# VH-VL binders against Rho GTPase-activating protein SYDE2 (SYDE2), part 36

Target 1, 120 residues: Rho GTPase-activating protein SYDE2 (SYDE2), of Homo sapiens (Human) (q5vt97r660to779)
Amino acid sequence: IDAFRHYSFSDQPKCSQYISGLMSVHFYGAEDLKPPRIDSKDVFCAIQVDSVNKARTALLTCRTTFLDMDHTFNIEIENAQHLKLVVFSWEPTPRKNRVCCHGTVVLPTLFRVTKTHQLA
Key: E = the ipSAE of ESMFold2; O = the ipSAE of OpenDDE; V2 = 0.75 times the mean of E and O plus 0.25 times the DockQ between their complexes.

## First folded at step 17 (VH-VL; framework fv_firastotug)

Design ac5 (from ab8 with light chain Y32S; at its last look DockQ between E and O 0.50; V2 from the best seeds 0.00; counts 0 for: pae E 3.0 > 2)
Fold by ESMFold2, look of step 17:
Structure ac5 (fold): chain C 120 residues (1-120), chain A 124 residues (1-124), chain B 108 residues (1-108)
Amino acid sequence: as target 1 above (120 residues)
Amino acid sequence: EVQLVESGGGLVQPGGSLRLSCAASGYSISSDYYWSWIRQAPGKGLEWLAYIDWSGETRYSTSLKSRLTISRDNSKNTLYLQLNSLRAEDTAVYYCARSEYFYETRGPFYFDYWGQGTLVTVSS
Amino acid sequence: DIQLTQSPSSLSASVGDRVTITCRASQSVSSSYLAWYQQKPGKAPKLLIYDASDRATGIPSRFSGSGSGTDFTLTISSLQPEDFATYYCQQYGSWPYTFGQGTKVEIK
């Protein structure tokens, strides 16, 4: 299962374009995830803008190759260039949660509605 | 096994330019890590230069930003470092290295895989 | 920028000796995000310790790390012939991430 956007979307930034506004992203799930690096079932999914964490899910049970969810992220962004969706392992120590059962999310260009802008 | 192999070093004149390559194998550079260039002047310590992460986001050492460009070619699984306006102080072994991508941090943590290095010598 | 100063800059020791290397930071290192590397001539650095005290995969138990805040140590409890090398600390608590100047451990 692919992930895609529902609220307001545009072509992926060309690394020279900055976008500000309100964004809602609906995530259905991911397939072909790598196996967990430890024998842990718990993961979470996060949205990052320019490598800054903007939102995350609660803990989810992870299969070795499949993550099924139905979740909407609502985020405010300012002068952003990159959007990432990443699945992280949950580890009980507070220092590090690694990319674990993760997948590559390809954002389809077929979903066009409007740009949402917010002055910084 | 992850393997990193640097190339493109050699003798260059002051003011010259070079493009260093880091060929990665055993793992895709676009999948989930930070990929960095780090240098070491002969007989001296280590200096981080730049990273590019799995998504293509880059960051540079502030002091060197104007003279360096990091890039990649995902189809060749290869990282590049462009060095411009070379000076004697740029003489060093240049390493590429990998670091884990964690939720809690931004930027390369400790480096768990290193290439063998390539020597750049800047002299008249 | 956080500067890391290692002490001593070099030392001579015999096989079996207990060796202690200090890394002092100019500012507190967040969450003890400090690593130690070993480097032999002509080779790339090898990760020994991360997060101040955690050994990397395959590193012998004679290597241990400790410390917090501004003061960190690497200890080799019983020096072995393969341990003669240069050791570096590295902080990743605050941008830009920086390395110490190195400590060379030589055979007496």
Scores: ipSAE 0.235, ipTM 0.677, lowest interface PAE 3.0, mean pLDDT 75
Fold by OpenDDE, look of step 17:
Structure ac5 (fold): chain C 120 residues (1-120), chain A 124 residues (1-124), chain B 108 residues (1-108)
Amino acid sequence: as target 1 above (120 residues)
Amino acid sequence: EVQLVESGGGLVQPGGSLRLSCAASGYSISSDYYWSWIRQAPGKGLEWLAYIDWSGETRYSTSLKSRLTISRDNSKNTLYLQLNSLRAEDTAVYYCARSEYFYETRGPFYFDYWGQGTLVTVSS
Amino acid sequence: DIQLTQSPSSLSASVGDRVTITCRASQSVSSSYLAWYQQKPGKAPKLLIYDASDRATGIPSRFSGSGSGTDFTLTISSLQPEDFATYYCQQYGSWPYTFGQGTKVEIK
């Protein structure tokens, strides 16, 4: 994890810029997961750009508060600001997928100088 | 238990501005929910105004977008609403409300928790 | 925008009565994403029903929701004294999410 730069969304300045292009996202894992509220330990990770779902993993087994992943996605973005990485789990009530954990990246700020990043 | 408490309402002159606060307790406003402002004119129905999610993404009522600003202070666990260039028709009780964030969500779905509301009266 | 029209706008009923309120949408509401709220004077709205027919936590069984497409109904099987209030429908199937104009249930 030392190879990753700690990214704090709360420390990011307000962004009024937008970016477009093709972005590659590689997931290594997610931590601080809230366990699913049901016996099922199935979760999936979704890539959202702003309010739009762009991609998701297949179902993964959540064994601990850390979810180990090795997934790469190529995402086309247009006039985007926020990359949201969200782990979801199914809930029978209200029959929807609820958030287990999430992270947010401000894209324009991130790619202002360099185009490759490893973030934690 | 989740609790929302609005404040900042009162009498305001036309052309003025309002700045409302919604203090949340029992849950972090930076967590996995949408937070909205909804208003209700006296004796009238409900009108959604704006929301903000955990990423700070905001959306506004189309008709009021140019006058509205929704924001939050995570350190204070407080939601804010600013409405400028006030008109008489802006007179209303203003509520903050919570909506859970689902994978299926395209914005705030239904609102499961509401504040008590704060009255704003726009009058000369 | 989807306009929601409730019927009736107001009604008078007695304790024990079966009360039915309708909510008609100007166009089909996707996935039956329709909610009902109860609001008492001087209070915030309270969620009763979501997804057209699912009762929110703590809502009595006398409240039920039904419908799909453009026509939705809230039913109170046996009106209780605490049920005199204004009821609102809300759709969240299409942006922008909108509310009905409300139905006031008054004591006869």
Scores: ipSAE 0.831, ipTM 0.928, lowest interface PAE 0.5, mean pLDDT 93
ESMFold2 (binder alone), look of step 17: mean pLDDT 87; pTM 0.882

Design ac6 (from ab8 with light chain Y33F; at its last look DockQ between E and O 0.36; V2 from the best seeds 0.00; counts 0 for: pae E 7.8 > 2)
Fold by OpenDDE, look of step 17:
Structure ac6 (fold): chain C 120 residues (1-120), chain A 124 residues (1-124), chain B 108 residues (1-108)
Amino acid sequence: as target 1 above (120 residues)
Amino acid sequence: EVQLVESGGGLVQPGGSLRLSCAASGYSISSDYYWSWIRQAPGKGLEWLAYIDWSGETRYSTSLKSRLTISRDNSKNTLYLQLNSLRAEDTAVYYCARSEYFYETRGPFYFDYWGQGTLVTVSS
Amino acid sequence: DIQLTQSPSSLSASVGDRVTITCRASQSVSSYFLAWYQQKPGKAPKLLIYDASDRATGIPSRFSGSGSGTDFTLTISSLQPEDFATYYCQQYGSWPYTFGQGTKVEIK
């Protein structure tokens, strides 16, 4: 964890660039989860590129405000700007998956210099 | 409780610009929602203009895209709308509204919270 | 774009009346993604129904929504004095999301 660089989306400059390619994303965990509103503790993590869902995990059990994960995804991106990592949980009303927590990465800025990053 | 308060409306000349603000309270605009601007010409229906999500992703009405800019200031918890090259037909009450972000979402679905609106009148 | 046409554009009714408003889409609306709003003069729209038939929080049971595909209906089973307003449908099944032109419910 100490090897991870703290990434603050709010501190990122506006980006007008786009990137394309194949990206590998490895999830180690998610923190500051809003607990599900129902009895079920099932959640899943989704990878979104801009407004497009690219991949998701199977259902995971959320026991605390920290979700421990060990998942890797290979994501094809085309003319993309934002990587969104979102943890969702099912809600019977309105029968949709609600956000538990999320993180956003500005891709063009991140990969401008180096191609490998560990972010927190 | 969530509350949205629009401001910045008024009388503007054709060719001018408007800059509206939407101050949100009770919820962070950088959280898990879409934030939209919707307008309503006097005596007319509703027209969606633009939205922004927590990642700063934006989308605009196709017909107004070249003239619209939606933005936000997280530190002020405020949403903004700029519309340039104003025309008489831009006269309307402008609302900011919230839509929840779901996994199934392809943009803002329905709008559960609205501001009171701010009137912009474009006239020479 | 999906065009939503409401019928009627206006109607007159009395307290206690059953009121029905229709919203027809120019093409099928996916996943029953249709919402209804109520708007009173000088006020912002208020969400009544979402997903074609689900009532928003705090909405009285006299309001109900139904329909699928291209034809949707908002029903007020027994009109109350506070229900005189303009009602709008909105689809969010296909981008861009669009609104109907509105139906004004006036007192007879």
Scores: ipSAE 0.813, ipTM 0.923, lowest interface PAE 0.5, mean pLDDT 93
Fold by ESMFold2, look of step 17:
Structure ac6 (fold): chain C 120 residues (1-120), chain A 124 residues (1-124), chain B 108 residues (1-108)
Amino acid sequence: as target 1 above (120 residues)
Amino acid sequence: EVQLVESGGGLVQPGGSLRLSCAASGYSISSDYYWSWIRQAPGKGLEWLAYIDWSGETRYSTSLKSRLTISRDNSKNTLYLQLNSLRAEDTAVYYCARSEYFYETRGPFYFDYWGQGTLVTVSS
Amino acid sequence: DIQLTQSPSSLSASVGDRVTITCRASQSVSSYFLAWYQQKPGKAPKLLIYDASDRATGIPSRFSGSGSGTDFTLTISSLQPEDFATYYCQQYGSWPYTFGQGTKVEIK
């Protein structure tokens, strides 16, 4: 669809390196959301690590292609490669939640950049 | 309406490689859903091979994982399957298919749209 | 992996007959996560039934599905000439998703 734009980290292949630790992730928002499938304006945001749901928000009202939020997730990651942020529509049935937008980051790439710039 | 068209099949020698394409129309392959390759040997049943989801994450059947690569090109709205180290047993019609997404079960659900299939024949 | 076994593997029936096809799973299929497909010669499979009993869009009411756990059925209440085909069940209750071996329905 031409109108969709989201916080995407690009579609990347799996890296061989894995990362573990405690991570605090702060989300300011998302753009270019895909509208809910059933004229519903409620959404929720989930954090997935290697396709496993780690946390989600309560339902949020979304009327536009932009979601403004100020939310911090504290998650434990173990042997992880990919972090995804996914905004789902809330559907009448829990089995059929539609993806409104998503973004993915390859964790070894992020931490390799951090390691290069870190001081003792 | 979603339409899927496979191409790239043909005759291949054992040990050879082949790249299959699946051109999608009527829906963006990066928006949502799972996109799969499924094959059917002549006179045989259906076998799931691999999927790529809306975010680009992939999964492969255990027995074939070292010989397959699924990928996509979002700008061409096209799904690909790279087949390597082909054997006679890989002779089949190869379909691409779309499946629903369910938040709690992350993998493919059921397949609501199928392409017409492309035949791959592996013979010496 | 959940193995699905269909019964019978083939059958012959007349137009107007009631046809019943069963699909038995090697272990309980979570909830009602089972689908049925129809495949005609030289064509791709077509979704008939999902979630054990829900008809896909445009599927005639003569097709119905039922069952739970390990035993599922597809019923064609009045067989039509266009219904001769091979029918497959598929489970999606646990990964990897698997298909039955198929049931060929021929007309007499």
Scores: ipSAE 0.014, ipTM 0.590, lowest interface PAE 7.8, mean pLDDT 75
ESMFold2 (binder alone), look of step 17: mean pLDDT 87; pTM 0.895

Design ac7 (from ac1 with heavy chain Y110W; at its last look DockQ between E and O 0.43; V2 from the best seeds 0.00; counts 0 for: pae E 3.0 > 2)
Fold by ESMFold2, look of step 17:
Structure ac7 (fold): chain C 120 residues (1-120), chain A 124 residues (1-124), chain B 108 residues (1-108)
Amino acid sequence: as target 1 above (120 residues)
Amino acid sequence: EVQLVESGGGLVQPGGSLRLSCAASGYSISSDYYWSWIRQAPGKGLEWLAYIDWSGETRYSTSLKSRLTISRDNSKNTLYLQLNSLRAEDTAVYYCARSEYFYETQGPFWFDYWGQGTLVTVSS
Amino acid sequence: DIQLTQSPSSLSASVGDRVTITCRASQSVSSYYLAWYQQKPGKAPKLLIYDASDRATGIPSRFSGSGSGTDFTLTISSLQPEDFATYYCQQYGSWPYTFGQGTKVEIK
């Protein structure tokens, strides 16, 4: 008669809080830019994953509170939780690029609709 | 004008817990910026603890991460810091503070607005 | 982590004196990413200087900052009665961002 080793599992599996994969993001534009904080005509759009810059556009001219564009970002993400699309501008004081407009997506929430959406 | 008011400090026994609040006015905590908690032990320097940014993303001091939780309630324009498993070395004035959200940063640059602080005393 | 060491840790000075405080980093601080704060007893710190040399809004011209790399200086050209306080440097060049231990400026 042989002896067997038995293992006890007390914890249930939990889903990951983070997402990995390749994704394409298409950006159509932004509105309600914050002109009172800037007088710069030059802006750019950036994609940030967990506050790390992943991609950005070239400089765009913007004279209104509305930005119209048609741009696709293709990014690789690894163990990511937050995707941010942010429009930045230059301010003369303190000479930094500051937020004009933003949108954000929590990646686990975005990819709760079927597993195929989580990878596309 | 941006104003920050901390509350919820007091005397706590070792191993206890507290929740600190920071009521903001003059600017929305979800609009942009980093919002941080920073502490100062009596007669000591400043120590950054955690931030939450406009999008809700959080980051913690590595040494304190297991004992702190930063959160917010956008409808009340209020930040919170939950302190757990308190020790004598956690005795300090706790400040909330604001930092600009720049493209160049991976976290808070300088802190341009500070609250007046709330004292937490952990008696041995 | 970048450690910031301020010198002196304290000093005594008279109104009208020129005061110099140094902040030395344990490794180079990129892009002039250093700030200075003033703190009076029982009060929160107040931003004086950012990006090593730029004065924050409302800060008198007697406050100036300089330096780069590992060595930074705060200078008060003519000390005023309201300037007796503790001064801190802070770097934001490398995460985690850190503060100096402080320099106390006392009345002689």
Scores: ipSAE 0.244, ipTM 0.692, lowest interface PAE 3.0, mean pLDDT 77
Fold by OpenDDE, look of step 17:
Structure ac7 (fold): chain C 120 residues (1-120), chain A 124 residues (1-124), chain B 108 residues (1-108)
Amino acid sequence: as target 1 above (120 residues)
Amino acid sequence: EVQLVESGGGLVQPGGSLRLSCAASGYSISSDYYWSWIRQAPGKGLEWLAYIDWSGETRYSTSLKSRLTISRDNSKNTLYLQLNSLRAEDTAVYYCARSEYFYETQGPFWFDYWGQGTLVTVSS
Amino acid sequence: DIQLTQSPSSLSASVGDRVTITCRASQSVSSYYLAWYQQKPGKAPKLLIYDASDRATGIPSRFSGSGSGTDFTLTISSLQPEDFATYYCQQYGSWPYTFGQGTKVEIK
């Protein structure tokens, strides 16, 4: 969507700041998904803060390399730096959920000026 | 096939610094894995030093944190390690290794791919 | 930190022997998150077992892992010439992840 600002984690300066508060994250979709390695097309999206799982969606059906979503998460963050959005799929060996795609946002830098953002 | 190749090892004087590289091929270091440095002193066991995950988050050994820096260059698909204020006990073969990232993960799990290692000798 | 102590530190065995190496943790390792590696001189460690008992891809069936809590074992049912090496356990159940001191399997 053209209305979304393209965000590149790799282009972000190193941040030593942290933020706290209540954050609302709305997922519209995920692109460039690696397809599940098994016949099952079930995936789920997780929201992580500094590598800690905070919330996840129910199972969603992945039909293409783009996953349409319409999910909102309200999460409390404390002294947080990185928001990680990850799509996972089950893998029977080693019986764990593997990454299909991911994105990372540096929170302190993002919320330094404005409180609302639309990122792609 | 995934391949990791360490370089940058050699003889270094105490108080100096090392900067090691790990060139990865067959897989992007910015995809969905943890990338770690692990060292092994001559005739000794293995010691985890640091990792950088797929998001760029880093974690360090507590005892070495003040001296270590792990980084990567996605354009070169290369992992780096810098260790400052070298001591004799830093003499070791330094390995880079890969660990897959899972939802259940709290860090780098097992290491499925390793480089051949590069020897760093700290001696006056 | 979880300390892993392997036993024995070294052993001598013959081809065809059954070899058992133990790895004891100073505290319980959660979720069976224990791995075993094989390392030959001048080479990097090679993953053998993960999650205490699952064999990595391409690992011969003679290698098996078992255990839970604080006690884990690696078993080689019938030692082959290429199995003479040093073996390490590693836990990833609690941060920081740690390795055992190693067990050297030598030819008798």
Scores: ipSAE 0.766, ipTM 0.911, lowest interface PAE 0.5, mean pLDDT 92
ESMFold2 (binder alone), look of step 17: mean pLDDT 86; pTM 0.865

## First folded at step 18 (VH-VL; framework fv_firastotug)

Design ad1 (from ab8 with heavy chain E104Q; at its last look DockQ between E and O 0.60; V2 from the best seeds 0.00; counts 0 for: pae E 3.3 > 2)
Fold by OpenDDE, look of step 18:
Structure ad1 (fold): chain C 120 residues (1-120), chain A 124 residues (1-124), chain B 108 residues (1-108)
Amino acid sequence: as target 1 above (120 residues)
Amino acid sequence: EVQLVESGGGLVQPGGSLRLSCAASGYSISSDYYWSWIRQAPGKGLEWLAYIDWSGETRYSTSLKSRLTISRDNSKNTLYLQLNSLRAEDTAVYYCARSEYFYQTRGPFYFDYWGQGTLVTVSS
Amino acid sequence: DIQLTQSPSSLSASVGDRVTITCRASQSVSSYYLAWYQQKPGKAPKLLIYDASDRATGIPSRFSGSGSGTDFTLTISSLQPEDFATYYCQQYGSWPYTFGQGTKVEIK
């Protein structure tokens, strides 16, 4: 855990830069999960680049406020700015997948310094 | 319960700028959802202007993109709208509104919470 | 862009009447992504229906939505005094999202 750099989502200036390439993302887990409001404990994690869904996990069982994961995704990005990691759960009303928790990073800023990062 | 309160409206001269605020309470604007500005000219319909999502991603109406800036201050839980080079046609009640963030959506869907709006009148 | 045309633009009705408002799209609205709003003078719009036929929380059962493709309808089965207002449809099936021009329901 000490190897991970803690980050906080804060207001950032408008990013005028974009990044392209192949990005590898490994999920270790998600914390501060808001459990589904229904009896269903099924959730999934989605990788979004800007407003585009790039990948998602299979259904995972949400037992606590921490979702343990071990997933790696290789994501091809083109002219991208934001990486979003979002955990969703199905809700029968309004028959949508609602957000349980999320994280976001500004890609150009992140990769300006180094090509590899561990974020918490 | 979510409450949205717009402010900053008033009389502005053509060519000027407006900066509107939307103070949100009952929910953090950085926790979830899309947050939009929508305006309504007197006696007219509704026009979507811009949104910012919980992650800070923004989108603008194509016709107004060059003049609009939507932003937020998480510490104040406040949404902002900047509109420059004002024209008479910009006269309207400006609403801030919330839309839930769903999977496989690329923008706000329907708007479930609205402020009461703030009137901006552009006139010389 | 998808243009939404409501019909009629205005109508007069009495309490207890069945009122039907139509929203026609210039092209098919995908996934039934159509919403209806109620707006009273000096107030913000209030969400009534989403996904063409689902009532928002707290919306009376006298309000119902139906339709698909290019033709959608809002029905008030028995008009109440508080229902005199302007109603708007909105599509969110295709960007940019657009609103209808509104239908004013007035007292006869």
Scores: ipSAE 0.631, ipTM 0.897, lowest interface PAE 0.8, mean pLDDT 90
Fold by ESMFold2, look of step 18:
Structure ad1 (fold): chain C 120 residues (1-120), chain A 124 residues (1-124), chain B 108 residues (1-108)
Amino acid sequence: as target 1 above (120 residues)
Amino acid sequence: EVQLVESGGGLVQPGGSLRLSCAASGYSISSDYYWSWIRQAPGKGLEWLAYIDWSGETRYSTSLKSRLTISRDNSKNTLYLQLNSLRAEDTAVYYCARSEYFYQTRGPFYFDYWGQGTLVTVSS
Amino acid sequence: DIQLTQSPSSLSASVGDRVTITCRASQSVSSYYLAWYQQKPGKAPKLLIYDASDRATGIPSRFSGSGSGTDFTLTISSLQPEDFATYYCQQYGSWPYTFGQGTKVEIK
């Protein structure tokens, strides 16, 4: 089971290598969220692999510019290059959910440094 | 508020190459949008070419993928399109454009801001 | 891929006329994900309508959009001199996202 925490909003190096395997992603929280226009807003956290939504949380109420949580995503990845963790606002009208906060990891770079199991 | 200014067009011979620039102002290209290149041949319709999103992920039109490279320089707030192996049918006005990044879609929704365009002419 | 066919390809109308342009998709467009653009000669396209019927910021109320599934319509209720242009539809319901071929509106 892999676990990691990220804090950066920087770009990752370009990489052509792809990986496959089983991954557990432990999401402990986010900071630097865009403040709500009212005292609070509903948000959700999503995992995207190569721009495909793989998993998301239920709606969470966010009252500040940070979100503290303890959530584990268990995902199977295949031929994947990029992992995105994104916090979206819930906006019922027009029902398009915009980014509040994000982070990106290039998967081959991550697993070179912190591997805990063999990937296919 | 948001402004996009393309440059780098002009006359190019067949088989040549060109690099187009799109300088953005009023918003960071790394914040949370898609940034696209779209072209229009004289008297013709619109054709989407490529995007780069806030994370640096890129996508290309299938028919042109081998001849295009989109890139960016976040410190200059500028995106680029490299055109290679130019042919007469590549003659067009080239626009850069912005789209919202939504959870629900994979790729640019609609384009809410457009640059002025830069003309590329490929002629022997 | 979803192909969009606009009708008519061109039209001529007088100031004050009601103008209707259609956009027909080869497959159903999910969730009303269709936009309309106006393009004047020598200028970039300008977003008019998104999500089939929502006006973009600053667009006059004489522009309206409707439709769903495979059939979408742009209406100009009272044509003004500044409305001569070419109009394009665009779908974003299914990748790859595509444009219609355009409809030229000329002021008679």
Scores: ipSAE 0.239, ipTM 0.695, lowest interface PAE 3.3, mean pLDDT 78
ESMFold2 (binder alone), look of step 18: mean pLDDT 87; pTM 0.898

